# Designs tried in a protein design chat: VHH binders against o75319. Part 36

Target 1, 181 residues: o75319
Amino acid sequence: GNHIPERWKDYLPVGQRMPGTRFIAFKVPLQKSFEKKLAPEECFSPLDLFNKIREQNEELGLIIDLTYTQRYYKPEDLPETVPYLKIFTVGHQVPDDETIFKFKHAVNGFLKENKDNDKLIGVHCTHGLNRTGYLICRYLIDVEGVRPDDAIELFNRCRGHCLERQNYIEDLQNGPIRKNW

## First folded at step 1 (VHH)

Design zd4 (framework vhh_4orz_3)
Fold by ESMFold2-Fast, scan of step 17:
Structure zd4 (fold): chain B 181 residues (1-181), chain A 120 residues (1-120)
Amino acid sequence: as target 1 above (181 residues)
Amino acid sequence: EVQLVESGGGLVQAGGSLRLFCAASGRTFSSYAMAWLRQAPGKRREWVALITSGGKTDYADSVKDRFTISRDNAKNTVSLQMNSLKPEDTAIYFCAAYSKPTYFGHYDYWGQGTQVTVSS
C-alpha cells in the first residue's frame, strides 16, 4: 500500500557521509505515488535522494536496502549504474549472524572493487536509524576495530539522530564480535 | 609496503601556522587513503584529517576550517597545513596509510610522528 511509514516524517532524509568511511545513511525513499500524502517539503523520492547526495558533492556506488518490504520504491527507480542489494531484516530484533555476515560481505566486496574511487555505500532501513545504525556500527566494531561508543557517536552525529533501540545499543556495546566471514 | 616519514613539526606561538609533510615510499602509495592522527600528553590518540586516493577530504570537528590536508601522488607526499594553532593542538602528529577507507580502522602503515608544540 501507499501508507506512509510510521514516524517516517520525523527523520532527516539523508545524513552526512561518515568521515573516514564510505558509509552514508538515509531513510527509505518513497516513490512518486506516495507524494499525494506529503507536503512538497516532505517528499523524498529516489530522485530526491540522488540530488541530496550530489548536493553534498558525493556519489553513490551501492545501495543496501534493509527494509522487509518492496512497497516503498523499486530497484528500477534507481539509476542503472548504481548496484542495489536487498537484505531483508525485521525491525525490533538485533539482526542475526547470517544477516550481519551478508552485510559485511557486501561492504568488503564493494570496498575491494572500488579502491580507485570515492563512491559511497548508501544504507537504509525504514527510518535509516536503528537497523541501519546497528549494521554500520557492527561493521566498524567487528571489522575495523572501532570502540563501540566511538562508532555509535560517529553514526549518531552524521545521521543527525541517535540510535533509539536499547537492545541494539546494548548488543553493540557488550555483545560478542561476529567474526563469521 | 609503504614506509612513512613525517616532518615539519616544531614550536610555534598560539595563532601561528605550521605545515607538516609525510613522505611515502612504495609504488602503491596512490591507492592508499592517507590520514593524520595526533596524540597529546595524557590523552587518547585522535584522528585529525583524511584524504582519499581520489582526493576527497574529511576533518575532525576540532580542526575543521583551521587545517587543510592535501596530497601529491607524483611525489608520494601528503601534507597538513595547520592554521590558527591553539595550545590544545600540542601533540605528536602521525601520518598513516590504509587500503580500506576508515580513519580509525586498522591502518596498514604508520609513521613515527613529528612533535608539534603550541605555546600560550
Scores: ipSAE 0.011, ipTM 0.424, lowest interface PAE 9.2, mean pLDDT 86
Fold by OpenDDE, second read of step 2:
Structure zd4 (fold): chain B 181 residues (1-181), chain A 120 residues (1-120)
Amino acid sequence: as target 1 above (181 residues)
Amino acid sequence: EVQLVESGGGLVQAGGSLRLFCAASGRTFSSYAMAWLRQAPGKRREWVALITSGGKTDYADSVKDRFTISRDNAKNTVSLQMNSLKPEDTAIYFCAAYSKPTYFGHYDYWGQGTQVTVSS
């Protein structure tokens, strides 16, 4: 249905680019059919996403959608010039190795193909926080060798909200490195 | 700490050639991968060329087969030979160093840049 996700309004629509990375996190944009349930200032559509990114003087080169549903918006709602990748990611659970690998592979592929530009990888789940933050941090930790606490701090600061799920945090801080290939 | 100083920029006509140089300070030059980046007016900084510490090279598609990056570890220099220059190549060119390959645009050290202007 077209019900607004729980707590969706509580989160900033778009974070900031993570310095030293190509990542930017945001909450899920909602297609027009959701607007009737929102105040104008609460609306956050795919179009709004791109406008907000532009306001930051950034450009999206890829969107990775981690939601476990397709009801929020359609890939057709996005510019044709921006690739869209769906990685169905179950909420509340630490993503499995396959999911992590898919994410890493997508990121690496993008980076390889976009060496000559500064376009961003936009990542979102429902709130653009927990699943999003985990996978971004997992990448930074496993692939870039970033200290877990540094990765988490960086994400939190840039997203404007802190990772909330202890199992995610614990896994990032103390969990094993996941396979990169 | 490594200091990078670019040189060799200037005005050139389309179809012409320029050779940029980057001089690095310090004794650890050979341990760094080196890159050239450029930023045109009103445009985002873009990666141009890379040479690893081992001498492997890579290029942006826009400059492939026209530009050549090379390094001289004995002289602590990295060069960018630019042939068949186009007006679109007009930009400030930056030399950058990093300890590990990255596509995030994160480099350990940057130069001040050198202006390259290609006239029609």
Scores: ipSAE 0.006, ipTM 0.249, lowest interface PAE 11.3, mean pLDDT 91
ESMFold2-Fast, scan of step 1: ipSAE 0.000; ipTM 0.108

Design zd5 (framework vhh_4orz_3)
Fold by ESMFold2-Fast, scan of step 1:
Structure zd5 (fold): chain B 181 residues (1-181), chain A 120 residues (1-120)
Amino acid sequence: as target 1 above (181 residues)
Amino acid sequence: EVQLVESGGGLVQAGGSLRLFCAASGRTFSSYAMAWLRQAPGKRREWVALITSGGKTDYADSVKDRFTISRDNAKNTVSLQMNSLKPEDTAIYFCARGSYYLKTPSMDVWGQGTQVTVSS
């Protein structure tokens, strides 16, 4: 039963830090039990994630996991020094206001507690693209006042893949700003 | 794409100094570690100095008390101050976007280089 997520191999493991922000996006890491179904160059474990972040001379200070499952890896697979936050999100639908607020609150809290360092907020869903890109862009638009098209372009360029889900893109471009609950 | 252009090389006598510059394009400069590498005739490229996005520096043992790397994020530049130059420092010097695996730097974008010749 340890099936590799559909299309997971189609995506780059880790994007680049989004300049002017503390965000970095990546696809879901897969624990050791999945490696039987992967070639060595396809492996992307929690350890591989941290190695690839170090390769960019960056350091993770928080991981936000947007998947609806805990089967891909466990928080115990992460260094004890890196906080882990689970926000259960379902694919296909635009995240609800409660989910958006939880994400914003976590980001704002991290930034407040990490004023004296340059550590990154790592965000992932299954592919590190649609739910991940939506919530990061929503934060940039609503909290930082970034223009929607600029936020989307920045995310796409840094992730190395374009947001695919039209309803997410339309909500970002034309939807209401979520200021409060 | 990131474009890197090195300058500041030249001919100098042993014991002299040179300052190298690297001009980088675009929005992503401040987010990356930057490195200097060199390649002497007939030898492999070797790492010389690294500066992280936050300004932390690291140096190869052969240069650590003689060279200083610095960056200016407002100008998208990285500089290498080279003091007490030796004939064995003769090489083409390259600016590169740095990355690491564990504690080891790896390079994925670099420029065309600037020639440094130290006479003796």
Scores: ipSAE 0.000, ipTM 0.095, lowest interface PAE 18.0, mean pLDDT 83
Fold by OpenDDE, second read of step 2:
Structure zd5 (fold): chain B 181 residues (1-181), chain A 120 residues (1-120)
Amino acid sequence: as target 1 above (181 residues)
Amino acid sequence: EVQLVESGGGLVQAGGSLRLFCAASGRTFSSYAMAWLRQAPGKRREWVALITSGGKTDYADSVKDRFTISRDNAKNTVSLQMNSLKPEDTAIYFCARGSYYLKTPSMDVWGQGTQVTVSS
């Protein structure tokens, strides 16, 4: 249905580009049918997403949707020029190796194809925080060799909210490196 | 203000070795990626070696297997071991601080550079 996700209104709609990366995180945009349940200032649609990205003088080159549902918006709501990738990611638990691999593969593919531009990889789950933050940080740690605490700090600062799930944080800090291939 | 100071440059014969050092001021050294770049006469500045905050390294193809970048976070230093030097390696070598994620380098602090000359 059109139920607003719990605590969805509590999070900034769009973060900032992570310096030195092509990542930007945001909360899930909601299609028109949700607007009747929101105040005008609370609305955040796919159109609003792109407007906010433009306001930052950035451009999205890819959207990775980590939500475990399709009820929030449709790929058709996005510009045709921006590819959309769905990676169904279960909430509250550390993503499995397959999910991590899919994410890494998508990012690497994007980077390979977008060497000549500075377009961003937009990543979101429901709140654009925990699943989103974990996978972005997991990539930075495993692929880019970023220190876990640095990755987490960078994400938190840019998203404007801190990772909340202790199991995610613990896995990032102390968990094993996952295969990149 | 964060400063980078290079040392260890000089004149060396082809086939020889040099070790460059870069000392960084400040307390946040371990949070940043570090890089060595070089600029030869009449050429553009080019990447030589990178090391992330986590210690992963990357090298230009021209120096791969000859050069080794390393860092000591306790001493706030980054070094470049250069072996099997060639005349083509002659350049001013610069130490730089930045972020180098997703192969998108962003550098914000530079040293003054140190001259490396390799004679034939």
Scores: ipSAE 0.008, ipTM 0.304, lowest interface PAE 9.0, mean pLDDT 91
ESMFold2-Fast, scan of step 17: ipSAE 0.000; ipTM 0.151

Design zd6 (framework vhh_4orz_3)
Fold by OpenDDE, second read of step 2:
Structure zd6 (fold): chain B 181 residues (1-181), chain A 120 residues (1-120)
Amino acid sequence: as target 1 above (181 residues)
Amino acid sequence: EVQLVESGGGLVQAGGSLRLFCAASGRTFSSYAMAWLRQAPGKRREWVALITSGGKTDYADSVKDRFTISRDNAKNTVSLQMNSLKPEDTAIYFCAATWYKGSYSPYDYWGQGTQVTVSS
């Protein structure tokens, strides 16, 4: 269906680049079929995403889609020059080790291939907050050795919204490091 | 706000060693990843090394196995041990602080830089 996700309107469409990283988080863009249910100022399409990124003087090099559905937009809605990766990620529960590994592997691959530019990794779930924030922070913590609280604070600040799910926060702060291989 | 001050630069012969230091102000030093970057005459500024807030290190390929970055959180300092120096290492070396690692990303705070000259 084309119903607007719950609370989707409550979140900023696009965050800011996380300083020192290649990450930027945003809420899920919605294809045209959703626009009839939105005020013009509420619309956030794939095209709008790219426009907003340009307004920040940034460029997307990869989009990682963590939503557990394909109903929001199609990869074909994106420019051909921007790779798209789907990682089906169940909401509300801490992502499993396989999901975490997939995310890490994708990020590492991107960084390896994009050493000569400053293109961003765009990450989103439905709201671009909890699943998105968890996996980004999990990467920073496990791979880059960032302190958990620092990672969370950085993400929250840049996204303009704070991680909400206590189980995610708890796992990031006190949970075990996940293997990177 | 964090202030960064570099020291330890100078003239050294090829094959020699130098150790650069960067002193950071403030109480939040441990929250920042620290990096060294360098800019040679007529060249773009390039990333050299980074140590994360968690102590993980990374190096540019050009300096790998020759340079070592380390930090002392108790003293709010980051250092760069440079061994087997080459003329190509001649540059102004900058200390920088950021929340995270990024070879092309802007850093939050910068030092004034220290000149390193390696003679043939």
Scores: ipSAE 0.008, ipTM 0.278, lowest interface PAE 10.1, mean pLDDT 91
Fold by ESMFold2-Fast, scan of step 1:
Structure zd6 (fold): chain B 181 residues (1-181), chain A 120 residues (1-120)
Amino acid sequence: as target 1 above (181 residues)
Amino acid sequence: EVQLVESGGGLVQAGGSLRLFCAASGRTFSSYAMAWLRQAPGKRREWVALITSGGKTDYADSVKDRFTISRDNAKNTVSLQMNSLKPEDTAIYFCAATWYKGSYSPYDYWGQGTQVTVSS
């Protein structure tokens, strides 16, 4: 359907860049067809996303879309200069090792190819919170050696909302490091 | 949001040259593809040229090798250099901004247009 995602209005559209990283997290942008169901101040289109990123004096170099659907916006709604990667993830279960590996590989590849610039990796799921926060924190813990509590605190602070899924938090704090990077 | 204002239109003789400018206001200029379209009296609006946010250009067959589109992101300006002008180039020229690309792309913002008249 053309329904606004449940609880989508409850979350800030876009967070702040996570200091010391290339990550920025946001909720899913909604294409123009959704705007008739939204007040002007509630709109968050692909265009609004790029406007808000520029207001922070930042630039997107990659978007990683973790939603299980393509109904919210299309890659053609994005500037052709910004690569788009879809990683289909389903909710509530901790992402499997294959999904974690795909995310790590994409991030690593971007960083290797963008050493000469400061462009950001934008990551979103529907709310830009649970799946998004899990995979970003998993990368920081496993690849960059960040302490789990520090990674979670950094994400929560920069996103403006705390990770909600207890099983995701538990896996980040006490689960094994995935060596598939 | 982007506002567009065209300038540089006027009267020129066949075989002459003219340069059009489009000044954009808005923090997102560099993220848009910019296009020039034209409309002659009694005819449909037609696409002329496009420059993407990455600087890739495309042109209508009728103007290829005669017109050159360029952009200056520091000045929020897009320009159209028109050489070897023909009477059939006479039209109102519009600047437009879009997230899409190609001749039939939807445009999010439009200027008011600037008149180009080619005599003789």
Scores: ipSAE 0.000, ipTM 0.100, lowest interface PAE 19.2, mean pLDDT 84
ESMFold2-Fast, scan of step 17: ipSAE 0.000; ipTM 0.124

Design zd7 (framework vhh_4orz_3)
Fold by OpenDDE, second read of step 2:
Structure zd7 (fold): chain B 181 residues (1-181), chain A 120 residues (1-120)
Amino acid sequence: as target 1 above (181 residues)
Amino acid sequence: EVQLVESGGGLVQAGGSLRLFCAASGRTFSSYAMAWLRQAPGKRREWVALITSGGKTDYADSVKDRFTISRDNAKNTVSLQMNSLKPEDTAIYFCATPRLYYSGQTYDYWGQGTQVTVSS
């Protein structure tokens, strides 16, 4: 249905670009059908997303949607110039190796194709926090060699909210490196 | 804002060695990847070496197996050991804070550079 996700209002709609990366995290934008259940200032549509990104003097080059549903918005709601990738990611659980690989592959592909620009990879789950943060951090750790604590701190700071799930944090800090290919 | 100061450049004969140093300001040095760049006369600036915050390294093909990048997070420094230097290595060398690996050649900060001259 068109119910607002739990706690969705509690999170900043869009984070900041993660310095040294092409990542920006945000909560899931909601299509127009959700607006009737929101105050005007609470609304965050796909259009709003792009406006907010532009306000930061940034440009999205890719959106990775990690939600496990398709009810929030449609790819058609996005500009045609911005690729949309869906990676169904179950909540609350550490993403499996396949999910991690898909994410890494998508990011790597984008980066290879976008060497001549500075467009961002927008990543979101429902809240743009736990699944989003885990996969971004997992990428930074596994692929870029960032220290786990640095990755987590960087994400938290830029998202404006901290990773909440202990299993995610623990896996990032102490878990094995996942295969990159 | 991060300030970077390069040192260690100079004149060296072909086959010789130099070690460059870069001192970074700020408390967040350990969170950033670091790179060395160089710009030869009449040429475009090129990436030379990279080291991630976690210590992973990468090198341009032209310097691979000759140069070694390292960092000391406790001292906020990054170094470039250059061995088997060639005349074509002559350039101004810059320390820089790069964007991550596949994001292209965008850098947030760099220093004034240090001149390296390799004579034949």
Scores: ipSAE 0.016, ipTM 0.334, lowest interface PAE 7.0, mean pLDDT 90
Fold by ESMFold2-Fast, scan of step 17:
Structure zd7 (fold): chain B 181 residues (1-181), chain A 120 residues (1-120)
Amino acid sequence: as target 1 above (181 residues)
Amino acid sequence: EVQLVESGGGLVQAGGSLRLFCAASGRTFSSYAMAWLRQAPGKRREWVALITSGGKTDYADSVKDRFTISRDNAKNTVSLQMNSLKPEDTAIYFCATPRLYYSGQTYDYWGQGTQVTVSS
């Protein structure tokens, strides 16, 4: 249904660009049909997302949607100029190797195609925190060689909220590097 | 394909300053981000500073407020002003065009860099 996701209002709509990377994280935008359930200051539509990104003097070049549903907004609610990629992930579980590979492949492809600009990769799940933070940190650790604690600290600071799921944190800190290409 | 050549390194006392230069040949680099990385003996290569095509700058925490990156698109040059130098800044410094800004694993760099030695 059209129910607001649990705890969605508790999170900042959009974080800041993660310095030294092309990543920016945010919570799921909600299409206009949800606005009747929200005060004006709580609204965060696809349009609101792009307005907030522009306010930071940034520009999106790709959106990666990690939610397991399409009920919150549809690709057609986004500007035609911004590619949209859906990677279905379930909450609570550490993403599997296939999901991690798909995320890495999408990021690598975007970066190769966008060498001559500064456009950002926007990543979101429902709250823009646990699945989002896990996959961004996993990329930084596995592909970019960032130390796990540094990746987690950078994400937490820029998102404005700390990763909450201990199993995700534990996998990032002590789990194996995923070398699937 | 482009060549990047670093210069401006040398020996300096702790607390001193140096300015590094990176010259690009074979292209107009104004559309690309440019980064500085360094490698100390026995350590991993680490990212130091970045300037985007749009002029935004980022710095590693270890050099923040001490180093300033700038670019001159008319001369195809990027420079790194290094102030309040510390012995731990001793390294070979490389300029690179990053694919992703944060890691030496995704940079394209050329030459042997420029040596910076900071004496205590």
Scores: ipSAE 0.011, ipTM 0.320, lowest interface PAE 9.6, mean pLDDT 85
ESMFold2-Fast, scan of step 1: ipSAE 0.000; ipTM 0.142

Design zd8 (framework vhh_4orz_3)
Fold by OpenDDE, second read of step 2:
Structure zd8 (fold): chain B 181 residues (1-181), chain A 120 residues (1-120)
Amino acid sequence: as target 1 above (181 residues)
Amino acid sequence: EVQLVESGGGLVQAGGSLRLFCAASGRTFSSYAMAWLRQAPGKRREWVALITSGGKTDYADSVKDRFTISRDNAKNTVSLQMNSLKPEDTAIYFCAAGKYTIYHSSFDYWGQGTQVTVSS
């Protein structure tokens, strides 16, 4: 169905680039079929996503979609020049090692192939907050060696919203490092 | 290297059913996400169905509840059961494999495609 995700309107559409990284987080864009249920100012389509990114003088080089469904928008709604990666990620649960590995691998692959540019890795789940924040922070912690509290603070600040799920926060702060390969 | 070979395409009347098969070579089939994509004349290639290495499935809205993707890791095959076919489903159907679930055309391996024609 085309029902608006719960609390979707409560979150900023797009965050800011995380300084020192290629990450930018945003909430899931919704295809046109959802617009009839939204006020004009609430609309956030794939097109709007790219417009907002451009307004920040940035360019997306990859989109990682962590939602568990394709109902929100179609890959065809995205420019062909921007790869779209789907990593099915269950909500509310700490992502499993396989999911974490897939995310890390995708990010590392992108970085390897995009050394000559400054394009961003756009990451989103439904709200672009909890799943998104966890995996980005997990990457920063495990791969970049960032202190967990610093990673979380950085994400929260740039996303404009704070991670909400205690199990995610706890795992980031106190959980084991996951294998990178 | 993985080779993909599609089969099962053909001509069918509207409302009919077809089952497409894709046979994959190699020993690492279970590590790949598999997908079916299709391309109609004059249209861009579109994603149809996906099954992850873990068995999770997803479908394009246009085929949801009509198409079913499944995989048999023991046989290195992925199938697409297509029911309630419509003329709009007419296209070349491609089997694709990738280590990552990437939509568009960024899969690692592609089949040559099989023609599906649905007559009104």
Scores: ipSAE 0.000, ipTM 0.219, lowest interface PAE 11.9, mean pLDDT 91
Fold by ESMFold2-Fast, scan of step 1:
Structure zd8 (fold): chain B 181 residues (1-181), chain A 120 residues (1-120)
Amino acid sequence: as target 1 above (181 residues)
Amino acid sequence: EVQLVESGGGLVQAGGSLRLFCAASGRTFSSYAMAWLRQAPGKRREWVALITSGGKTDYADSVKDRFTISRDNAKNTVSLQMNSLKPEDTAIYFCAAGKYTIYHSSFDYWGQGTQVTVSS
C-alpha cells in the first residue's frame, strides 16, 4: 500500500543549507498518490521540495536518495535538469564502506563539475535524519576534516532535528576515518 | 590564491564593542565561505561565525545575538561586529576561507589572528 511512512509528519520537510557546505537535508518527498492521505499543509511532493528550496533562495543541483525503496516517488517526478542518484541504504546499521565511498564519490564529482555555481546537494532518507545525517557528517569528517562534534551540531541545527541513533553518533565521534583508496 | 589579514583587535572593558576586519587578496573571494574562529589560551580553537558565498550566516550559541558577521565582496572584506563583550570572549580571533568547508581545520586559507582582550 500507499501508507505514509511512520513518523513522517513529525519532521520538518526541508532543513536549511549547512553553511560552508553544499549540503541541504530533507525528508522523503511523497508523489501525488499520497496526497489523498494528507491535509494541504502536510503535503510535500517533489514539486513542493523545489518550491521550498527556492523560498530559501537556493537551487538544487543533485538529489541523493538514500531510501531502501522506490515507492515514495520516482526520478521521473523530478525536473530532468536535476541529476538523481539512488544509493540503497538499509536503516539501523551504520552504512558500510561501499555505501560511504559511493556517497563520497558522488559528492566529490558534483563539486568538481559545479565549481562555477552555488547549487546544492540535496540528501534524503525517509525522515532526512539518521542515514542522511550520518553520511553528510561522515563526508565532512573524513573529506573536509571537520571535528565530529562540530559536524553533528551543524547538521542537527540546520536539519532542525537531532540525530537519534546512538550507534551512528558513536561511529562519527569515535569510529575510524573511511579513507578513499 | 587567497591571503587573509585580520585587524581591529584590542583591549576593551566588559559590555563594550569591537569590530574585527579581515582583508582578503585574490580574485575569487566572492566564491569562498568566510568564517571567524577564536582560540583562548590552553583551549582548542572554536568556531564563532560563518558567512557563505551566497550570504547565509550562522553563529555559535555562545555569541548568538551579540556578534554579527558580514561581507563586502567589492572590497574583499569580511567583518565581525562584537557587542556586549564578556571576559570569556578573550581570545585570538582568526579569519578563515573555504570553498566547500565549514569550521576549524577544514578551511583552505587562514589569517594570522588578532588578539581580543576583554577586562572585567
Scores: ipSAE 0.000, ipTM 0.162, lowest interface PAE 13.9, mean pLDDT 85
ESMFold2-Fast, scan of step 17: ipSAE 0.000; ipTM 0.115

